VH-VL binders against Monomethylamine corrinoid protein 2 (mtmC2). Designs and how they scored, part 13

Target 1, 218 residues: Monomethylamine corrinoid protein 2 (mtmC2), of Methanosarcina mazei (p58978)
Amino acid sequence: MTNTEIFNKLTNAIVTQDIAGCAKLTQEALDAGISPLDIITKGLSPGMKIIGDKFEAAEIFLPQIMMSGKAMSSAMEILTPELEKTKVEGEEGTGLAITFVAEGDIHDIGHRLVTTMLGANGFDILDLGVDVLNETVIEEAAKRKGQKIILVGSALMTTSMLGQKDLMDRLREENLRDSVKCMFGGAPVSDKWIDEIGADATAENAAEAAKVALNVMK
Below, E stands for the ipSAE of ESMFold2; O stands for the ipSAE of OpenDDE; V2 stands for 0.75 times the mean of E and O plus 0.25 times the DockQ between their complexes.

## First folded at step 4 (VH-VL)

Design S10 (from E04a with heavy chain G33A F53Y R56S N57F; framework fv_erenumab)
Fold by ESMFold2-Fast, scan of step 4:
Structure S10 (fold): chain C 218 residues (1-218), chain A 119 residues (1-119), chain B 110 residues (1-110)
Amino acid sequence: as target 1 above (218 residues)
Amino acid sequence: QVQLVESGGGVVQPGRSLRLSCAASGFTFSNYAMHWVRQAPGKGLEWVAVISYSGSFKYSVDSVKGRFTISRDNSKNTLFLQMNSLRAEDTAVYYCARHYDYSGYFDYWGQGTTVTVSS
Amino acid sequence: QSVLTQPPSVSAAPGQKVTISCSGSSSNIGKNYVSWYQQLPGTAPKLLIYDNNKRPSGIPDRFSGSKSGTSTTLGITGLQTGDEADYYCGAWDSSLSAWVFGGGTKLTVL
């Protein structure tokens, strides 16, 4: 099978909630010499984007999202040990990463991957999970004022991404903006968006997220 | 049967305000993000603003930022666009549109309401 | 000019085939889904194509879409006089953080 065929089959396995097929195809991709990161970015993540778009449009519902999430999790059980072999180094006292997925965004696999890579690279983790209100993020930052903190938010949908601007506005209103660093990710997030809302960074994938976060916290 | 019906358009002088409404029916309004898209006379389509399912998140293009505010009332199945400090270049037909997905697909459009800003 | 580039007009006879092009960049068509809209004279736009090549219920199969690199095309076969309209392509632009449209193409069927 070509790499393009393998990627397309992985994408379809996520979209069709084929849990066993997704795991099998992931192993076949590794056996074919495809990098773990390429499997994620070119095969699996495109499937999660399609499912996210369909959920936003109310074409599919919670059971289908859950099953697609299971398919992705099955693949990640295979890929995580391989990703951990190529860690970026962090120093002691790197800081606290407060990780979260925006209100209304229930696609947590990308969030789990970023959180895992940050923890593997020396960050202490406070994982707030998915469908997190900006108010909750503000409260957690406020009670830890004076600590080295990076807020790490993810959004799979553009409407959820817009909440990142509201979070930045709230940080300024609460006099917390200078107390934290802010890194936002997700398929719709761009450098122009980060500049526009006045955040500190973005990253295209989980491995880059760890590297970028370390640089921001220097 | 999905329906979107805009109202509130009219003829106003520069610097005045106008509030547009879009009444939605035939679907669960609170499950969809909503947009405003405008079209100047004889010109093409221009996206203006978007609002999330709950109304918690919203965004408007730079050319109207600070002047236009999108909002919604899910209990009344209604989308709004508050337009302040209107300019001649805001003259257009304003459409409300339902968000199909986050990449720019608008699956249902209203019939439009005309806003004319004249001196 | 518009962010996405379309020819201003195309024309063909009934029963013929026509293609309408739409060109963008890596920040819009190159990485995001494309949609096409039909606007009959005096009416609101109507979705013709979504996700690059899919049709909503009620759109006949003589309308098709395709995407290659940073460009997309709308194909219409078996042209009918009722197809006279303005056609618009659209996509999210990651660099501009905005939904963008082509300038529109006026189709005339003679």
Scores: ipSAE 0.000, ipTM 0.450, lowest interface PAE 12.5, mean pLDDT 83

Design S11 (from E04a with heavy chain F53W R56S N57Y; framework fv_erenumab)
Fold by ESMFold2-Fast, scan of step 4:
Structure S11 (fold): chain C 218 residues (1-218), chain A 119 residues (1-119), chain B 110 residues (1-110)
Amino acid sequence: as target 1 above (218 residues)
Amino acid sequence: QVQLVESGGGVVQPGRSLRLSCAASGFTFSNYGMHWVRQAPGKGLEWVAVISWSGSYKYSVDSVKGRFTISRDNSKNTLFLQMNSLRAEDTAVYYCARHYDYSGYFDYWGQGTTVTVSS
Amino acid sequence: QSVLTQPPSVSAAPGQKVTISCSGSSSNIGKNYVSWYQQLPGTAPKLLIYDNNKRPSGIPDRFSGSKSGTSTTLGITGLQTGDEADYYCGAWDSSLSAWVFGGGTKLTVL
């Protein structure tokens, strides 16, 4: 099977909610020597975009998108250990990434992917999970003042994105803003939004997140 | 029990200034972002400005940038809109509205105060 | 100029069902949550629907919201004379970094 053929089959497995097939194809892609990053960016993520677009267009319903999410999760269970193994010796010491999904948001697929990519690229990880209060993020940053820290927040809803603004405001009010770097992602997040709230960066997708974070932490 | 009460509207000549106030009660004002939304006579709703819960972040629609300033006094539970260099197209009923925490919708609105910019 | 497009008016008789449409783009309705507001004559707007399809406390289940792609619809069943009002859709616009509203739809109960 060519790489293009396996990527197309991975995309189709996500779209058709084929949990077992998605896991099998992910393992076959790894066995063929395809990088975990390529499997995600060229095979799996395109499928999630298609299914998300179909759901928003009311072509499919909640049970179908949940099943596609399970297919993606089964692939990520296989890919996460491989991503962790592939980090280059000597990339350690990049800093600490405190990763979280904004308060009111429980979408975890993008968050898991970003967290995994940061760890694979030499970041120490403190993963706070989903539906995280800004107060919790502030407390964790304050405990570690003087360390090389990047706050990495994701928001998939415009409502949870507003929490990024409030987090930046609170960092300034508590004199912590200059002690951390801040990178935010998610569908409603734009370069204009990052500039307006005075954060440091955004990444177009999870695959770019580690590269952008490394540049921010230079 | 959430209440928002606007005041400070009136009739003013073009180029003059006006300051609107919104008195909030029935909730912890300092925990919520606040908005100004306006409505020209016989027209629809137009978002004007937002201020963060702390007052540190402010953002407004392009047509009023540099002329209008949103501010708040959390100790008095009061939101303000300072309106400078008023133009005829600023004529509207001005509503204050509560930002629902991280949700981004306007869950409570005041009754509005009328601003008329006329010779 | 409204960023979101609504029909200027709709009409129906008491007891009937009406739907009010609102069309946007990928930068607003297409990726962000939608809210709907009811404005009775001479009054301030009131939140009717949030997060595409949720009702605040006190809003009867005759009112419903739905979202499909870049469009959203407000449904009102069992129409009552007290439902005569202007209705507005609203959403965050990611490209404008601003809240945007539809032009409003005047509902007349004939």
Scores: ipSAE 0.000, ipTM 0.462, lowest interface PAE 13.8, mean pLDDT 83

Design S13 (from E04a with heavy chain N31R S54H R56S N57Y; framework fv_erenumab)
Fold by ESMFold2-Fast, scan of step 4:
Structure S13 (fold): chain C 218 residues (1-218), chain A 119 residues (1-119), chain B 110 residues (1-110)
Amino acid sequence: as target 1 above (218 residues)
Amino acid sequence: QVQLVESGGGVVQPGRSLRLSCAASGFTFSRYGMHWVRQAPGKGLEWVAVISFHGSYKYSVDSVKGRFTISRDNSKNTLFLQMNSLRAEDTAVYYCARHYDYSGYFDYWGQGTTVTVSS
Amino acid sequence: QSVLTQPPSVSAAPGQKVTISCSGSSSNIGKNYVSWYQQLPGTAPKLLIYDNNKRPSGIPDRFSGSKSGTSTTLGITGLQTGDEADYYCGAWDSSLSAWVFGGGTKLTVL
């Protein structure tokens, strides 16, 4: 089976909530010599984008997106140790990534993926988790003024995306803006939005986020 | 320790309404998806409804869709099930159950509250 | 009725071993993880096994789970009278887009 065929099957497993198949195909891809990064970027992440778009369009509902999330999580349990065995890119003293999902409703599977990819690429990680208030992010940044820090936040909806502007405003008010880099992701986040709020970057998907973060921290 | 305590059950005539509550304690309620699962007398378990951790997204099975509404109030650590247009087939013990993230299983259950729909 | 098929009852003496089967299809057990629940008389269900064969904290190792193809089995060794209960298997069904359960198996220890 070609790599493209394996990737298409992984994408379909996510989209159809084929939890055991997703785990099996992930292991088969590793056994075939495909890199963990390619499995994520070319197989799994495309499936998560498709299912997320369908959910936003009300073509599927809460149970289906939760179980597509389980399929993704099962694959990541297999991939995380492989990513940690070998750093694919990074430099000593890359910095600290403070990762979080804005206060909101649905857990962002992409958040866990971004956090794992940043760690695999040489970042130290402080993962604040999900449903994180801006005040918590500000406090953690303030404790570490003078360190190389990138704040990495995700938003799943336009409503939670507006919280990113509030975070940027508070960083300026607390005189912390110049001491950190800020990268935001999520389906509603665009380059235009990043420019409007004065953040540093966004990335198209979680795997690309690590590469973008490395470039921002240079 | 983790506790889920249901209330609001009772005996009601067909076509009437009941509101069930599930009081949660011993864990951070807002980090868990919540479910209602029912069990008719002498029968097995039937999944009924799910709600996301802040209540923005919810879903009910087709047999109760349009009649039952799941909701939650995280400030009170409470889950609700509003049951309208009740039918004899809705007679059951109703359990609330929690679902951690994307676990796909029900790790803790309440003791249940009995709903009897009888004429 | 129930989507997953279990025998309605099973019985054995104290100290013996029993297995409880649960059969499904490719859309549920065949592609998804299985959980098992114990319901003692007059009580709520309690999680006994998750992700096919894992035990929550506090569940003794005499309880075990296994999955093969479209079927799963709960094993109980060293039976005790306190094990008398109804046992339910459960899984996600991707075709129905629903969590489904077996009909339950009543275990009698005599």
Scores: ipSAE 0.494, ipTM 0.798, lowest interface PAE 2.6, mean pLDDT 86

Design S14 (from E04a with heavy chain S54K R56S N57Y; framework fv_erenumab; at its last look DockQ between E and O 0.17; V2 from the best seeds 0.00; counts 0 for: pae O 5.3 > 2, placed apart)
Fold by OpenDDE, look of step 5:
Structure S14 (fold): chain C 218 residues (1-218), chain A 119 residues (1-119), chain B 110 residues (1-110)
Amino acid sequence: as target 1 above (218 residues)
Amino acid sequence: QVQLVESGGGVVQPGRSLRLSCAASGFTFSNYGMHWVRQAPGKGLEWVAVISFKGSYKYSVDSVKGRFTISRDNSKNTLFLQMNSLRAEDTAVYYCARHYDYSGYFDYWGQGTTVTVSS
Amino acid sequence: QSVLTQPPSVSAAPGQKVTISCSGSSSNIGKNYVSWYQQLPGTAPKLLIYDNNKRPSGIPDRFSGSKSGTSTTLGITGLQTGDEADYYCGAWDSSLSAWVFGGGTKLTVL
């Protein structure tokens, strides 16, 4: 099986919510010598994108997204150890990534992926988990004032996404905005949204998130 | 407490139109997707349509596509179902139901409004 | 006619345990979460079980859900007269792109 065929199958496994198949294919891909990063970026992430597009087109709804997320998670369980093996030791100056899922949102699939990718790219990680109050994020940022910090928030729902604006406002009110970088992601998040709320960046997928974070932190 | 109250039901002839409303209270209406589900007399439940919390996404069962339109006014906490070209098989109690955020289930239901399509 | 299949009726005496089956296919129960709804006579449906086996707040632990393959089962222990109702299983169907329900099961408490 060619790498391309493997990637297509991975993509399809995500799109069809084939959890077991996704895991199996992931292992096969690794066994074939494909890098974890390529598996994610060329196979799994394209699948999630398709799922997102379908959702936007009202072809699928939250249950399907969740199941696709589970498929992704099953793959990541396999890939995470491999990614850790290739973890780049954080250079002095990479910074701390504080990752979280927005208040009112417990969807952590994207969050876990992003967190993993950030860590693999040399960031120190503070994972605040899911359904995180903006106050908690503010507190953590305040505690670490003066450190090189990027806040990385995820939101799957439009309603939880709205909380990102509140967070940005509060960061400004608390005079913390200039001390932190802010990146947000999730299906409803757009460049327009980022501009509207005054955040620094967004990313379409976990792999891109890591790259974008590195650039933002330079 | 969450409350959903349907209205607009009645008796109509085939081919006519009817607009149903669902008044929501006891929760932030704009944070939740909403559904219409119907139940023909003595029959089971049939999903009809869904609309996302902001109205960006709408979807309906094939049997009503082109005839029924789901909409909402978040400023009025109201869900709507515009029913055109009504058929006898559309006769049912119509329920509005709130979309459970994380799983996509129907966690709260109204008491329903009756639509009867008869010659 | 219903996409999901339920027995038309079940019955048991108070205090007993009953199970209601719901069978589907790979496109619905097989790959999607299942919910159960209780409809008391003359009332609207009420969510009973979601995500295959989770209970909403206020639902007693006498009610349980389980899923295996393309089928799901609702369990009711310590049956009470107030449990007499119609019960519906539900799931998203990926093939139909619709939420689907079972035909409903009438539970009679003897």
Scores: ipSAE 0.023, ipTM 0.586, lowest interface PAE 5.3, mean pLDDT 90
Fold by ESMFold2, look of step 5:
Structure S14 (fold): chain C 218 residues (1-218), chain A 119 residues (1-119), chain B 110 residues (1-110)
Amino acid sequence: as target 1 above (218 residues)
Amino acid sequence: QVQLVESGGGVVQPGRSLRLSCAASGFTFSNYGMHWVRQAPGKGLEWVAVISFKGSYKYSVDSVKGRFTISRDNSKNTLFLQMNSLRAEDTAVYYCARHYDYSGYFDYWGQGTTVTVSS
Amino acid sequence: QSVLTQPPSVSAAPGQKVTISCSGSSSNIGKNYVSWYQQLPGTAPKLLIYDNNKRPSGIPDRFSGSKSGTSTTLGITGLQTGDEADYYCGAWDSSLSAWVFGGGTKLTVL
């Protein structure tokens, strides 16, 4: 089977909530010599984007996006150890990525992938998880004021996006804005929004997010 | 220690309504999806409904769709099931259950509350 | 008419081993990971096995799970009288858009 056929089958397994098939195809892709990053970015991540778009369009419902998330999680259990084999340890200068999902009702849309890819690209990781209050992010940044930090937040909905402005306002009020870099992603987030709130960057997908974060921290 | 405590069960006539509550403690309630699962007397388990972390998204089994509404109040750490147009076949013990993170399995259950629908 | 099929009962002596089978279809067990629950008399279910064969913290390794095709099996070794309970398999079913369970298996330890 060609790499394109493998990627299409992985994408379809995510979209149809074929959890066992997704895990099996992930292992088969590894056994065929396909890199963990290619499996994620060309097979799995496109499936999560399709399912997110369908959910937004009310074509699927809560259980289906939850079970597509499980399919992704099961594949990542296989892939994360393989990604860690390529990690370069001992270098400073990349920094700490504090990753979180903004106040939202759905998690794991790309969050674990972004976190994993940041770690694979040399960032130390503090993963705060989902439905993270701005106060928690402020506290973690304040504890680490002398460190090289990037805050990496995501949002699915406009209400979660408005919380990004509040976070930026709080960072300025607490005299932390110059201590951190701030990157936000998610479907409603645009370059115009990033400029408006005074954050540092955005990215369209998880693979781009890791590259953009590295550039921002240089 | 995770605790889930259901209440609001009772005996009610067909066609009437009842509201179940589930009080949560020992974990950050707003970080978890929640379910209702029921068990008719002498029978097995039947999944009823799921609600997302903030309560914006809900889904229920076809047999109760349009009659039962799952909801939550995160400020009070409470899950609800509003049951309208009750039928004899809704007679069961009703459990609230927590959604296991990154899998669709029920890792913690309450003790249950009994609903009996009879005339 | 449980979507997943389990034997209604099984029994064995203390110290022995039992297995409990659970059969489904391609829309549930075949595509999805399975879980197992223990329900002691008069109590709520408790998670024993998730993701086919993993145990939550605090579940002894006397409990094991496996999956093959559209079937799954719960194994219990070193039986104790406290293991006497009803046992349920569970999975998501893509065709029904529902979480589904087996009809339950009553384990008697004699």
Scores: ipSAE 0.424, ipTM 0.770, lowest interface PAE 2.9, mean pLDDT 86
Fold by ESMFold2-Fast, scan of step 4:
Structure S14 (fold): chain C 218 residues (1-218), chain A 119 residues (1-119), chain B 110 residues (1-110)
Amino acid sequence: as target 1 above (218 residues)
Amino acid sequence: QVQLVESGGGVVQPGRSLRLSCAASGFTFSNYGMHWVRQAPGKGLEWVAVISFKGSYKYSVDSVKGRFTISRDNSKNTLFLQMNSLRAEDTAVYYCARHYDYSGYFDYWGQGTTVTVSS
Amino acid sequence: QSVLTQPPSVSAAPGQKVTISCSGSSSNIGKNYVSWYQQLPGTAPKLLIYDNNKRPSGIPDRFSGSKSGTSTTLGITGLQTGDEADYYCGAWDSSLSAWVFGGGTKLTVL
């Protein structure tokens, strides 16, 4: 089977809540010599984008998105040790990444991937988790004025994305905007949106997120 | 440690309503999805409904859709099931159960509360 | 009827071993992970096995799970009288968009 065929099958496994198939295909992809990053960015993450879009459109419901999340989680259980092995040369202490999923009511699995990739690329991690209020993010940033900090937020749906604008507005009101870098990701987040709210960056996928974060922390 | 305690069951006539409660303790309730699962007398388990961490998203099986509504109050660590237009086939022990993140299984269950729908 | 099929009963003597089968289809056991639950008489179900073969903390290693194709089995070795219970398999069903359970198997330890 070609790499494209494997990626398409992984994407379909996420979309159809084929949990066992997702894990099996992930292991087969690794055994075929496909990099963990390619498995995530070309196979699994596209599936999560599709189910996120379907959920926002009310084409699927809570049980289905939860079980697509289980399929993704099962694949990540296989991939996380491999991602840790692929860290070649590097230095720790590039800065602190404060990671969070905007106040919302389901997990954004992309947050797990981004957090893992940032840690693998030398960031110290403060993971605030999911359903995080902007007030909490601001408090954590305010405690650490003068430190090298990047705020990393993700959104699966448009309603969660609107909270990113509120966060940027609050950072300006509290005179904290210049004290941090801000990177936002998720299916609805675009370069145009980042420009509109005045954040520093977005990334197309979890692997790119680490590279972009390193660049903005220069 | 982790405890779920259901209440609100009883004997009711067909067409009436009941509201079940599930009091949670020993964990951060707002970080967990919650379920209702029922068991008819002498029968097996049947999943009924699920609710997201804050209660913005919920789903019920077709057999109860439009009659049962799952809800939660995170400030009180309490899960609810509002049961309207009750039918004889709704007679069961109702359990609340915990779901974390993307577990795909029910890791903790309450002791159950009995609902009997009879004339 | 239950979506997943289990034998209604099984029995063995203390110290023996038993297996409890659970049969499904391609939409449930065939593509999803299986969990097993123990229900002692008059009590709530308790998680015994998750993700086909994993045990939660506090579950003794004499309980085991396995899955092959569209079927799964719960194995219990060194049977004790305290193991008398109903046992249920469970899985997500992609076609029904629902969590489904077996009809239950009553284990009697004679």
Scores: ipSAE 0.537, ipTM 0.830, lowest interface PAE 2.4, mean pLDDT 86
ESMFold2 (binder alone), look of step 5: mean pLDDT 93; pTM 0.949

Design S15 (from E04a with heavy chain G33A N57Y; framework fv_erenumab)
Fold by ESMFold2-Fast, scan of step 4:
Structure S15 (fold): chain C 218 residues (1-218), chain A 119 residues (1-119), chain B 110 residues (1-110)
Amino acid sequence: as target 1 above (218 residues)
Amino acid sequence: QVQLVESGGGVVQPGRSLRLSCAASGFTFSNYAMHWVRQAPGKGLEWVAVISFSGRYKYSVDSVKGRFTISRDNSKNTLFLQMNSLRAEDTAVYYCARHYDYSGYFDYWGQGTTVTVSS
Amino acid sequence: QSVLTQPPSVSAAPGQKVTISCSGSSSNIGKNYVSWYQQLPGTAPKLLIYDNNKRPSGIPDRFSGSKSGTSTTLGITGLQTGDEADYYCGAWDSSLSAWVFGGGTKLTVL
C-alpha cells in the first residue's frame, strides 16, 4: 500500500468513526516507516477537518464528532511517544505555555495536539482545558509574576474567536499585556486578525505551533 | 468522591410533563459531556441524550426529539431533562451519566429516578 | 431488540470462573471499543471495563475483557456471591450514530 493510500484510509477512519481501524492503520503507517508528523498532517488532521466542517454545516451531530475525536485520540496514544522524539531546537530557554480553548469551543483534539507539541519542544505546560473563560486565563497569568509565559489559545468558531480580542483587551486593562506573549490559532484566525487584536502570533497548524512559539519566546 | 444524584421522577398521566435534575459533585462538571440513559422495567439500557461540556451542543434520539430537552447549568453543577408529551413507552428509570469528551464510555452513573407514565 | 446480543443468563458456583459473551457487527464492536457495566439488584450501572480490556481504579483484576472480530467477552474469575448482577456490554455504533448496549446477562452464583 502506498503512503497516499494509507493517508486516505486514515482520513476515512476518522470521518467514519472507525476507532479500531484508525489505531490499526496508525500502527501500520509507523511500521511502514512513515513519520509521526506525516501521519498526523496528511492522514489524521484532514479527517478532523472534514468531520469538523460537516459538524459546523449540521450534516453530522454531536455524537459523531465526539467519536471521530475518540478515533483521533486512539491514534494519538500511539503517536505521542514518537512525537516526543521530534523537536525544534531553540536558543533561549522555553518557559511556560498556558494552553486553553476559548469559551464555547467543543473541539479539543487540536488543542491537545498543540499542547503535546509544545511539551515535546521543552515548554512547561499549564493546560486549562476547553471552554475556558478569559477571567480564568487572566487569573492564571497574574499569579505567575516574573515567569516567562506564552498564552496559547484556540477557537473553532467566530464567536469564540471574538473572545480572543476580549482577552487581549483585558490583558491591556489589567496591565498584564507586556508580561506575556500571546499566540492564537483556529479556523477563523488570520494574520490580519492577529494584527487587529494586537497578539504576537498565529500558527497554520498544530505541528508548526511549537516552532512559532519558540520563535515568539526568543 | 464523584457523585451524580437524580431527582424529579414520579407517576404522571400520558401527555403530561416532568423535569428531571441531576446534581453533580466531586469533579469539575464543566469539563465533561453528560448523558441521560434510561431503563424500562425489566429491560436493558437505552441511551437518550447527550450535552456538550458547555451546554452549547445537544443531541437526543429520534424517539424523544421535540418532546425531551437536555440542558445544564454549570454554575450549579446541575444537568436537566425536560420531558414533555410523555408516553407510556417513556416509563423507565432515568440515569444521568458522565462522559468525558472523546472518552467513548459512561464512567460514572447516578442512582436513577423513576418515571412512570400511566393513566 | 438490543443491537448487541448477550445470553440472557449464566451461572456458576463460588470460586469458579465464568465468561459472558457479547456479539455485534462491523459497525459497532468490529470498528469500536467496548465497555462493560455491572448492575447489582436495585442499583445503578457501574463501569467495569473500558477500551476493550482496561479496568477503572477500584475494579479487581478478577474482571477482564477481550475482543475478537465483532465479538467481546467479559471474564470473571474467583466468583463471589456479591458478583450476582446484570452485566451489559456497550459500544458506539457508527452506522446508527448512537451508543448501543447489549440486552444484559443475569449472573447467578450458586
Scores: ipSAE 0.269, ipTM 0.684, lowest interface PAE 4.9, mean pLDDT 84

